VH-VL binders against Ribosome-recycling factor (frr). Designs and how they scored, part 8

Target 1, 187 residues: Ribosome-recycling factor (frr), of Petrotoga mobilis (a9bjd6)
Amino acid sequence: MAKRSSYAKEAEEKMKKTLEHFEDELKKVRTGRPTTAIFEDIKVDYYGMPTPINQVATLSVGEERTVVITPWDKKMLEPIEKAINSSNFGFHAINDGNVVRVSFPNPTIEERRKLVKAIKEMLEETKVALRNIRRDDIKKVKEIKNEGSISEDEAKKFEEEIQEILKENEDEAEKIFQRKEKEIMES
Key: E = the ipSAE of ESMFold2; O = the ipSAE of OpenDDE; V2 = 0.75 times the mean of E and O plus 0.25 times the DockQ between their complexes.

## First folded at step 1 (VH-VL)

Design t4 (framework fv_tezepelumab)
Fold by ESMFold2-Fast, scan of step 1:
Structure t4 (fold): chain C 187 residues (1-187), chain A 122 residues (1-122), chain B 108 residues (1-108)
Amino acid sequence: as target 1 above (187 residues)
Amino acid sequence: QMQLVESGGGVVQPGRSLRLSCAASGFTFSSYAMHWVRQAPGKGLEWVAVISYDGSNKHYADSVKGRFTITRDNSKNTLNLQMNSLRAEDTAVYYCAREGDYVWGSYRFDYWGQGTMVTVSS
Amino acid sequence: SYVLTQPPSVSVAPGQTARITCGGNNIGSKSVHWYQQKPGQAPVLVVYDDSDRPSWIPERFSGSNSGNTATLTISRGEAGDEADYYCQVWDSTSDHWVFGGGTKLTVL
């Protein structure tokens, strides 16, 4: 197809945002390198409201494979330490009275394989989300056709365009996954 | 000032068992994967086994699989290698080594102990 | 099983540059580390991640890695550099660490 309809463009934009979300979630997956991403969304109680750590503290990569978390209010040191230590990410946080430090241990081959399995599950969830976008947009095209605004042949053409865009985005999701897999398992 | 000190080596008869220990100091032992590497007299380096930072994962060279067991005690900063069913070909200097910082699949051994000699003979 | 091939020996004149090679199928896609071992002593890491050097190792030591060959380069060779040198990689296929056979460097 030489040109794509506005319906196909709408599907394309929604799927692009879905892939951007997938890439953002992959940034939270530990790869053996110190990163702040995994801690940014952990919730702590801040004046009665559950608040992400990145809204109450600055996070940076420090020396000796540590992430340094500096809260704006020192009363948050203990809540942040407890939140990280009680998370299921397997990190140990230390509060030194000024900052919270989190050490990154060296991942083993088996730990890397577990990370690959986790991102594979994220890929499958992403593909489900992409297929849901296709389903919803095809329903919209059929509704417009039933209103008499487009012909049966035009509706079929738009549905085919949406299906092509799904395939393109599923292929792109696979490439994003493969790139991250290589980064985790690179030898 | 980091140190790794091996102990437990000696002369042992074929078919017997021996346990090696490696005492670590000067770094956060519980944050690092640890390795055993051996070297037969006049030969090159041969990797033997690895244990993850928390002891949950272990891998062995095919030559020792089923006979050797790697363990660690993070509360005492010690690495151990239990060697069962020893053979003449296990005669070697055994080194413990720390797996250094990982960057995208590095896995370098940045610090080594001085080694302990294991001789398997009748 | 992955195999690393090193020449058994390399000779260099004092003050000249020694080059020790480590051959492996597509080794340029792997991170190569180099260890120096003097008689009766434990190995010492001299180059890691292809070209990085520990702070306690002289700048005369450097490395490269591309295609099927990694190289350890020792410039301004001196008697104290005489040792066996081993290259090493992690093999993802076997989940093992693989050492080369070693290269004896002689400064004459």
Scores: ipSAE 0.000, ipTM 0.432, lowest interface PAE 20.4, mean pLDDT 83

Design t6 (framework fv_tezepelumab)
Fold by ESMFold2-Fast, scan of step 1:
Structure t6 (fold): chain C 187 residues (1-187), chain A 122 residues (1-122), chain B 108 residues (1-108)
Amino acid sequence: as target 1 above (187 residues)
Amino acid sequence: QMQLVESGGGVVQPGRSLRLSCAASGFTFSTYGMHWVRQAPGKGLEWVAVIWYDGTNKHYADSVKGRFTITRDNSKNTLNLQMNSLRAEDTAVYYCARKGYSSSWYRPFDYWGQGTMVTVSS
Amino acid sequence: SYVLTQPPSVSVAPGQTARITCGGNNIGSKSVHWYQQKPGQAPVLVVYDDSDRPSWIPERFSGSNSGNTATLTISRGEAGDEADYYCQVWDSSSDHVVFGGGTKLTVL
């Protein structure tokens, strides 16, 4: 809506993509509900080739709030178990010799607190990415000013626009975080 | 089965350059953020640099900023550290290490290479 | 920049509980990770996200983190636990990964 320089528009587009990535990562954080989605794209070493779990195993929601992962080749049981346990998605996989099971007990208040802490750290990482975009774009503005292509006043104006866009996107990131926090604490 | 193998270390004079490489195998390299961590003889661990999974974001410790450049080649599963204007205080074992899936600022280092020794002396 | 403080050494007898502290301003708001390093070897992750363990680490390793202090607890200490232990956080305000100075654990 506002008339902004091409430098500000470039920053705005990059920051929008950063927020979309943040939202996509938050979708992987689940609480209280068994789902196969979070495991389907985890990569396992399939004879030296990184391969998504859904291409080497069948995933289903089973009894007692579990996700059951049945590999087509039983030699994949241990690699799948290790991949899930090392993925840092907050679940513990158990290999029983026939399938890999991941249980989804109702999160305790302490477990919910840990999930909130994790997504808070994701928010901080997102803010770092936004500040990097701001830094790089301001650097471009300063270089163009030093080359004599724009005036000192124009450079200051463009830098102010970029700073304003950063503030708007940091505020939006905070709102995205708060929505997910509410979901975790209330589910 | 997972491996991180560093190479390129050695003895070098102050003010000169050295390039370290880290060859990754046994996991999907392109989905992990990669870091360099160093350890001076008899000292603790010191973080050096990070590169995100897709190579788009890079950060450096203040002590190396402007002198070191981190890069990666996802098609070859390699991580690199170009070290310019080396100083005596850069003497250390340099480890490459991975952190979690995709972007990984807040995640742990879950796998480390064996390290390569860089000695800066005259 | 952000600083993590660890005691330089901790000693326990075999079978006793070792506690290694990691002090930092408001560290309870950060995720703390712990690494074990034996002489001539690369570090190994033993506790992550304050209190979680990799599946390959024995249950006698545990952690906590609140206020200004995080703690690594090693129950029923064994000779094989002798190592240097490092705590680690990411600090968004300084844009740095930060390690503690390390604690040498001796089991005698």
Scores: ipSAE 0.000, ipTM 0.481, lowest interface PAE 15.3, mean pLDDT 84

Design t7 (framework fv_tezepelumab)
Fold by ESMFold2-Fast, scan of step 1:
Structure t7 (fold): chain C 187 residues (1-187), chain A 124 residues (1-124), chain B 108 residues (1-108)
Amino acid sequence: as target 1 above (187 residues)
Amino acid sequence: QMQLVESGGGVVQPGRSLRLSCAASGFTFSSYGMHWVRQAPGKGLEWVAVIYYDGSNKHYADSVKGRFTITRDNSKNTLNLQMNSLRAEDTAVYYCARDSYDFWSGYYTPFDYWGQGTMVTVSS
Amino acid sequence: SYVLTQPPSVSVAPGQTARITCGGNNIGSKSVHWYQQKPGQAPVLVVYDDSDRPSWIPERFSGSNSGNTATLTISRGEAGDEADYYCQVWDSSTDHVVFGGGTKLTVL
């Protein structure tokens, strides 16, 4: 049964969205494993309009550490190839006349350590965002108490609930980070 | 009694270095983030630097980044500011200030206690 | 860089209410702290977390913060309240402490 106040639920919803954003950003981090995520939103010229690749082609992870991009219109092969090669992601795309292939070389130990450092910085930024949500929501509770809408005991209870939710979400952020760290170091 | 006492201020020429210290007593120093804040004669308060309660993270104002270094020694209850490449515009009273304890952040909280300040004059 | 704007001076008659404003973009989403500084002395915290007060500060001091403006309110002003007042926030985007320019309160 839900036992938490509406104030705690508001904090919980905001923190949940913050963790979802963190997870989505981690999916874009280049690891030893091929991923389509970094190519999906690259824009190509489609009949005069800048259009994301995922709206003109299907993307999939293929054999031999390769991302395969299959456009629905063969005229898009060359524009897709050029867009990826000019994106400055450090990849080399190859157009074979039917699909565009992007190979993922294995990152060096040094490159893996740099990736771990980058995602550690993302974790710390995520924790700051979570603490800001806690701070803002506790502030709202204090304002409502000062207006006389809730009692001092109720305000204390709501603030404690918000603190508990912060702890849960900081612990979850740490687990999300550790899972990605292992993926980078062990792949 | 809670107390913060700054020392090390004085008159120095441009381009030289000076080290400020802040001695803390009356509270568990290792549980609090610490800040340096300065004030030029007749001017407002300007934040200089912060160091986390465990010394792991530090942040600096853009005007001092690369020239000043904040450090702490929790075993001696001391906060330090190493000031290199001093400029005339660094002339100010320098205060150390305690960041209030917050269970989760260790900083982001108000400065509930301040030292009395130490004067640094950078003269030509 | 985040900027806090305060009026350079505010005057109040004895026994009347002084209001000192602190303007900042979406400052209502931040926690605002207020400091009192008398000539030759270190600053003293008078209001923290928008509206909370240290136990040694009289209840005449209060604060509010919403939208783009935070306000320090000093009720029943007295000569001993003459000082410079500074607002302060933590800007989480830059990891910097930001002070307002200060407001000189004159009780006349």
Scores: ipSAE 0.000, ipTM 0.429, lowest interface PAE 19.2, mean pLDDT 83

Design t8 (framework fv_tezepelumab)
Fold by ESMFold2-Fast, scan of step 1:
Formats: sequence, structure tokens, C-alpha cells
Structure t8 (fold): chain C 187 residues (1-187), chain A 125 residues (1-125), chain B 108 residues (1-108)
Amino acid sequence: as target 1 above (187 residues)
Amino acid sequence: QMQLVESGGGVVQPGRSLRLSCAASGFTFSRYGMHWVRQAPGKGLEWVAVIWYDGSNKHYADSVKGRFTITRDNSKNTLNLQMNSLRAEDTAVYYCARGGSYYDSSGYYPEFDYWGQGTMVTVSS
Amino acid sequence: SYVLTQPPSVSVAPGQTARITCGGNNIGSKSVHWYQQKPGQAPVLVVYDDTDRPSWIPERFSGSNSGNTATLTISRGEAGDEADYYCQVWDSSSDHLVFGGGTKLTVL
């Protein structure tokens, strides 16, 4: 049976997950600011199996604009160094015998503009995903109304709630984008 | 019950201005985004401009940006299109159309469920 | 700029099914609307939000949208279906509304 709060809650939950995914993807965008996120999913050969770095090492942000990667098994130092250096992220990793260090150079103004363009495209894709959630939920409301389970008035109220939730989440996506844009331009 | 009535069309010389109006009735005008769509003689539909339900956002086709201005008056249920620096290629029938719900401020799925009858704009050479 | 591609013309025999396609990159992620336009008349919405019909449109009109192709299907074609048909989407990346080039449907 259709209830106002259940459709609104479903839309909110789906949109919240979409925004969380957007934030997670933005963490992986390279900036002048050191971050561990970009390295977490890089695969290394661990006893014949490709394994994410964060499952074989601790990652932390150190001094001098570096990320410090401390493997639990000393034998992983060379594979981690090799994996990072062969990645298409353009980082240079150094193995000092105890940890792997990755230095973050300051991006040029042109590189910063390219990064801003990339995250703007990610924002637009996120907005499309939010609108698809709204579209699918409104379709469900219309179907339930057509089978007679809710009134015309109830259907209109549910549709209005879903639209309002979309606007709130589009505004939040814009704020998430603006925070990352500021980070890129000011770091 | 719902009506969209365009006015203001006519014959104008290149470089001149023309103002189109669309009078809406039979629905809560302030809750809907409104669009202008044009069609040159023998050609397809071409979107011109949109204005959000509250007038806060506007978007234009690249061919008219900087020359056309879309406005609305929710207290009078009217939509307007100010057309400046008119060119021969602006010759078309201009339709006003209702699209989307008032919460669809981005215009994501404006279905044009109601159209006016159109008003002819001819830019003579 | 985002582009919607329609065949210029489609023909159908009376009583048979016509299918009009609308191609666009990842169009399945967008909401597609379809309009019918007869000579000298304003367009009429026949399908909206991919699959839905206005109450004044007969059930023999239907739509689908997945991947890179949306389709308007007209079952049991009638002479009165002769018209130009346009698909339409909103492109959120450019903040522009896009129409297809139109398809002329002829019956017989």
C-alpha cells in the first residue's frame, strides 16, 4: 500500500547512496593535496592473487606532501612500489626498505583546470543518476494510483515530496562539487 | 480547460526586435516550467528557451543566446520572449509549451503536455 | 552537443505495426518523450517518460528506451496516424533540450 513517508524515505535513501558514491569518487581525483584514497584499490600481486593495497598495507598522510604506505609483510615493499609506478596516475613511489613513499607535486594551473572539468562531468553524471531515481519512484507512484491503491490527491502529494527531495539532493551535490573545486584550486 | 495563447508575431526587418507573449489559463502557472519552441517553414522542431517555475533559472539554445530573453510574470500568468537582433534564420512559428512539474527546476524530463497554437514570426530580407 | 538521430521516413501498411527509433548516446539513462505533428497543427504529446501515455492517446501507442535506442511503437496503424514524429530529451550536461530530426510516417 502506498504511504507518503515510505516513498519519500526510499527516494532519500537511494539519493543518499548516490551522493556518497560521488564523494568517494571525488576523493580519488588527484590534487595537490596528499590523499590515500587513490592508492587503496591499486592491485598488487600477493602470493599469486591480485590484492588491493589497503588489504596488505596501512596508508597514511605524512610530512613533505607524501603518502606513506607501510606493508604488514616486508616482502610487499617491492610489489607495491612497482604497482604504483606502473599505474596511470603518474606518481613516483620510493621504497626506503621500511615503507613506500609517494610524493605529491603541485599541479599547474592548466592541470587544475582539467581536474575541475573532470569533476564537473562527474557532478553532471551524479545529477542524472539522482533524476533517474526520481523518475523511477514517480513511475511507481503512478502505477499504484492506476491500480486504485491510492487516491489522485495522495499520488500528487507523493510526487511533490519526491520532487522536493530531488531538489535538496541536487543542491547537496552542487555543494559537494564546490568543496572539491575549492580544494583543487587552492591546494 | 487549459489554454496557452501566443501573441506578438508578425513581419519584421533584420536587426529589429519583437516581443512574443503567451497567456496561460486553467492551471497553476507558477508551478510549471515554461518553454519556447520554434519551427522554421518545412523544418523540424527546435527548442529555443526555458524558464523555471519561479523564474530563478533560464537556459537558451546557442543560436539565440545573447539575443533573446525569456521572462515570466506569475501574478499575471504570462510568459514572454524578447527577441533582439533578429535574423532571417529566426523566421519560424513560435510555440509556447508547458513542461515538467514545478520541482523539476533542472528541466530534466519536461514533457510538453500542452502547446499553444503558435505565432508566426517572419524576418524579411 | 547531444544529438538524437531518427530515420527520415517510415512506412506501414494499414493494420500493421510501425516502429520509429530515436538513437542517442546512453539515451536509456534519459527520459524520452514523443510528439506527433500533423500539417498546420501544433505538436501533440503521445508518449512521455519513455513508456507512459496521456489519457487521450490510444493504447496502441507505446514506447521503450534502453541502451542507445528509444522506440515509439504504433500498433494497428491507421490513416490518421500519418504525421511527423519527434523524440525529445533534456541533456543535463549542457542544460539544453534536444529534439530528434523527425520521422515522417506514411500509411500505405
Scores: ipSAE 0.000, ipTM 0.439, lowest interface PAE 14.3, mean pLDDT 83

Design t9 (framework fv_tezepelumab)
Fold by ESMFold2-Fast, scan of step 1:
Structure t9 (fold): chain C 187 residues (1-187), chain A 126 residues (1-126), chain B 108 residues (1-108)
Amino acid sequence: as target 1 above (187 residues)
Amino acid sequence: QMQLVESGGGVVQPGRSLRLSCAASGFTFSNYGMHWVRQAPGKGLEWVAVIWYDGSDKHYADSVKGRFTITRDNSKNTLNLQMNSLRAEDTAVYYCARDLSYYYGSGSYSDAFDIWGQGTMVTVSS
Amino acid sequence: SYVLTQPPSVSVAPGQTARITCGGNNIGSKSVHWYQQKPGQAPVLVVYEDSDRPSWIPERFSGSNSGNTATLTISRGEAGDEADYYCQVWDSSSDHRVFGGGTKLTVL
């Protein structure tokens, strides 16, 4: 935003969204710590309509590394259990007649290292996406310069601003990765 | 004049290693990203690897990942390619090339190659 | 893996316009670069970022890029234009630089 060109601001906004997506994807990576996020949007059949679990139940983190799902209607216990067990997330849900419980096992050191490798690949994909935004915006600036709408000096300034924003966002992506890596390795 | 000169090519047995060097002159080497591009006899061009102006970022073609390592020494204006576990399919003329794009203090990739070396031949045969 | 498709050969009479195509899925959203390579020589950049020319390249060389096809246009063809021509893009999904298979231009 600041006192940067509209082209630089556009790049900055796009890169910010890219980093937000990276952070959201990292939150879904299992670090052994229980989270409700992965279950909230799973669909269950509620009165003939596919409905997210968070619209028919409350989700909370309970004792012994479990997520507790409490449906408002007891008739939803079996549909919720079935939906979670049928999902691609690899969790096993247990229906105790009052709530649905999902246990989060602790990953081994070898499993933690595999998770770190996976998030490192996500970091590299994120950096590629950031560079794509830079490329597109620099191409746009170059086209506008060639049309005579901006001067050569202005084009150079805009390209420098876009490159500076890329470096800032690549550094931020690296910091986001390092925080998640620490969480995974330290449990 | 801007110039890139490759060296280190030769005949090598499969499974062995070879190190290519590229000497830059006539421009500020430390301000540019650098690439390696190869061409098998009678075939087309194939990109091999890239390195940022300061060495902080590197990318490789899938065919060479884990076997080749790109490095640079900005104090000597030299680009290097360490080639390990060589295969017959690595037989090619290897060119070093300068990335067209330059931004003082940050560097960038345009991924267009404006200055090319003369090439050095690598033959991997038994 | 992104693929660029070029015709293997193109022929043009002296003084006529040669057009060399480079096909790729949604290539118009990418920046296309073109190289000329004569036998026994290193490639030479002739067009970069779709339509720009290095200062030492004649104005007879031009480029365009839209949709699924990029085109290198060489007007007033000369015997000295005989060479292999390669198109090239950066594929962001793989962070790979991809070359077309090359087109041999003959001026007869």
Scores: ipSAE 0.000, ipTM 0.440, lowest interface PAE 16.4, mean pLDDT 83

## First folded at step 2 (VH-VL; framework fv_pozelimab)

Design p4a (from p4 with heavy chain S56R; at its last look DockQ between E and O 0.10; V2 from the best seeds 0.00; counts 0 for: pae E 15.1 > 2, placed apart)
Fold by ESMFold2, look of step 2:
Structure p4a (fold): chain C 187 residues (1-187), chain A 121 residues (1-121), chain B 107 residues (1-107)
Amino acid sequence: as target 1 above (187 residues)
Amino acid sequence: QVQLQESGPGLVKPSETLSLTCTVSGGSIRSYYWTWIRQPPGKGLEWIGYIYYTGRTNYNPSLKSRATISVDTSKNQFSLKLSSVTAADTAVYYCAKEGYDFWSGYSFDYWGQGTLVTVSS
Amino acid sequence: AIQMTQSPSSLSASVGDRVTITCRASQDIRNDLGWYQQKPGKAPKLLIYAASSLQSGVPSRFAGRGSGTDFTLTISSLQPEDFATYYCLQDYSYPRTFGQGTKVEIK
């Protein structure tokens, strides 16, 4: 493989950011292991304003498959408990007067299959995002070539480079998916 | 060569949902952006939206609250539902393929023949 | 959304005439413009893509020019089969938007 052009390096950086987003979204998918990432976007009423839990509390992994949520203001214990118990993720939160504890029950085999279907859709959306980067950057280079600022040969070199970069990033996205699928299915 | 064919009821009652299907033949639905475009009789063309085979959609903001495009890859088909129709939705509805090649950008290179949908009581 | 304004709305011409149709975008769309021909009762047909590139199978009497906001379609010697309505389309951004159309009629 030859060293990549500046246009190809720019496309590669955009694709790397897309993979980082995909990994971040996968962290939120339940695996039966406790994680704080799932709760980062749950909002609670804070003085009349919907506020993310992580802006009003410290989240940590506790014992016995739990996440421990320690609000800086004890008045937030009940709002946090309510927000978590009304979520669609099937969590059960218990308020003990000092912290809110959330239990992570093991998913059934059918729940695991549903989770795998969900992350497969995330993978396909990630592949579309990668292909959109190729489309946009090819369009940019085509405009520059049509203006006469680069040659036809330079534009063709980029076309060859972006195909390889896309393949590499799609392959990495598939590996990321397979690792998460294994995590979901194996507890 | 790719061919597209619209099908569905030609008459729809006001306030109900119109539903159209586009059947793709001579090629796979698993690439390209599959698009609905409409034209009221004697008037201009309006882009409705597209679907990619994975289910990703993009809609004209003017119709986003009422339009739903879906795809069935096993049947090589995609469809449009438009809810709460009025007489203003009377039009010829086209399905089309939006493709990409390096030098042409996005263009509508293949169109169905179109189907007239009349909204009347 | 990007507005596309065509002119004229209609024109009358004779076989053999040179015909020019213009299309103006409400913002810079680079060369991301297509021209389509539509005959009565038929679907639109792509003529020109990327502002100036001739689609395969389209006669060379059709020519597109322009970049940015101002574009033209020229028919160098009008033929009987060219009497139709012509649309420009911007494919720079979504939603895709068409011009209002230009009807080319027999004089």
Scores: ipSAE 0.006, ipTM 0.442, lowest interface PAE 15.1, mean pLDDT 83
Fold by OpenDDE, look of step 2:
Structure p4a (fold): chain C 187 residues (1-187), chain A 121 residues (1-121), chain B 107 residues (1-107)
Amino acid sequence: as target 1 above (187 residues)
Amino acid sequence: QVQLQESGPGLVKPSETLSLTCTVSGGSIRSYYWTWIRQPPGKGLEWIGYIYYTGRTNYNPSLKSRATISVDTSKNQFSLKLSSVTAADTAVYYCAKEGYDFWSGYSFDYWGQGTLVTVSS
Amino acid sequence: AIQMTQSPSSLSASVGDRVTITCRASQDIRNDLGWYQQKPGKAPKLLIYAASSLQSGVPSRFAGRGSGTDFTLTISSLQPEDFATYYCLQDYSYPRTFGQGTKVEIK
């Protein structure tokens, strides 16, 4: 592949960031699959200090669609249970005296479809953002051309490069979406 | 939907500096190109210049020596300063969004309502 | 700067009439031309972009044609709300330049 112009590279970087954001936002979408990641932001009172759960306990995916939280100190069982139940995530934690178990209910087909619809909307928004980047950067190229800094042929080439990058990133966005959709539908 | 609103003094004395601000809502100023256009009473339209959020500007050569466009991304605003004004600078000033379509080119798709600035002693 | 010349400067027409406005560029601007409608006390409104593409929400009675240096805006059947001033704009190069305008008045 011919070396891309600086203009195209800038567009590519912006689009990559956009995709990264898209992926990050998708991670926040609960698929119903048991995951320890959802507890990363929950803090418990550890001897007077708010501390992430993962720093006071071991989290693992258990059987029967549960996450098992094993505190390093049994005194943390109640605090962990309370923290999770008060987190507004809608999870129910149970302290069995040894571990805290969090159940992940099996989403209905309707719930899954709703989630897919939501992430589809996110995909479309992402695509819009990508296209906006293309538009802005192509405008820059044309502006430079109009100022006489680059030739018509060069401008055309750069525009084509940016267009190609857009397609690549749109395709990637679609792939990201499909992976998440599959996760939702098969979880 | 993107909305633009001009603000600033409606009266400026000769030789002073005209200062206007355009507030953008419904969209981030970090996208697109933002333009100033003016129209003297009963006359046609004159493109003044544009700014991109990075600070890149382009001016009409007829006004380049006097016009300064700036952007404040934190406020989602961009501004116009026109120095050494005369009666000839009396006009309705519009801020506008310059859009672009890859296949079809440029357009001013969103405009402010415009604000009249009168240069008078 | 590219000069845009509109013709006529003004015209009188009746409701239902076919109206044609012409814009000529001082050089080849390909299809980088837009048409705007402006009513008194209002900002210009984009009607046509890229010489012949109808802006979303614009009635189909408006049509743009042309490429290179000669362009036309046609209103197939003039409606009461169409009485306004129309401007062409070249967006081929900077500075952007408008035609002097065409005022469409009631006959």
Scores: ipSAE 0.000, ipTM 0.540, lowest interface PAE 10.6, mean pLDDT 90
ESMFold2 (binder alone), look of step 2: mean pLDDT 92; pTM 0.942

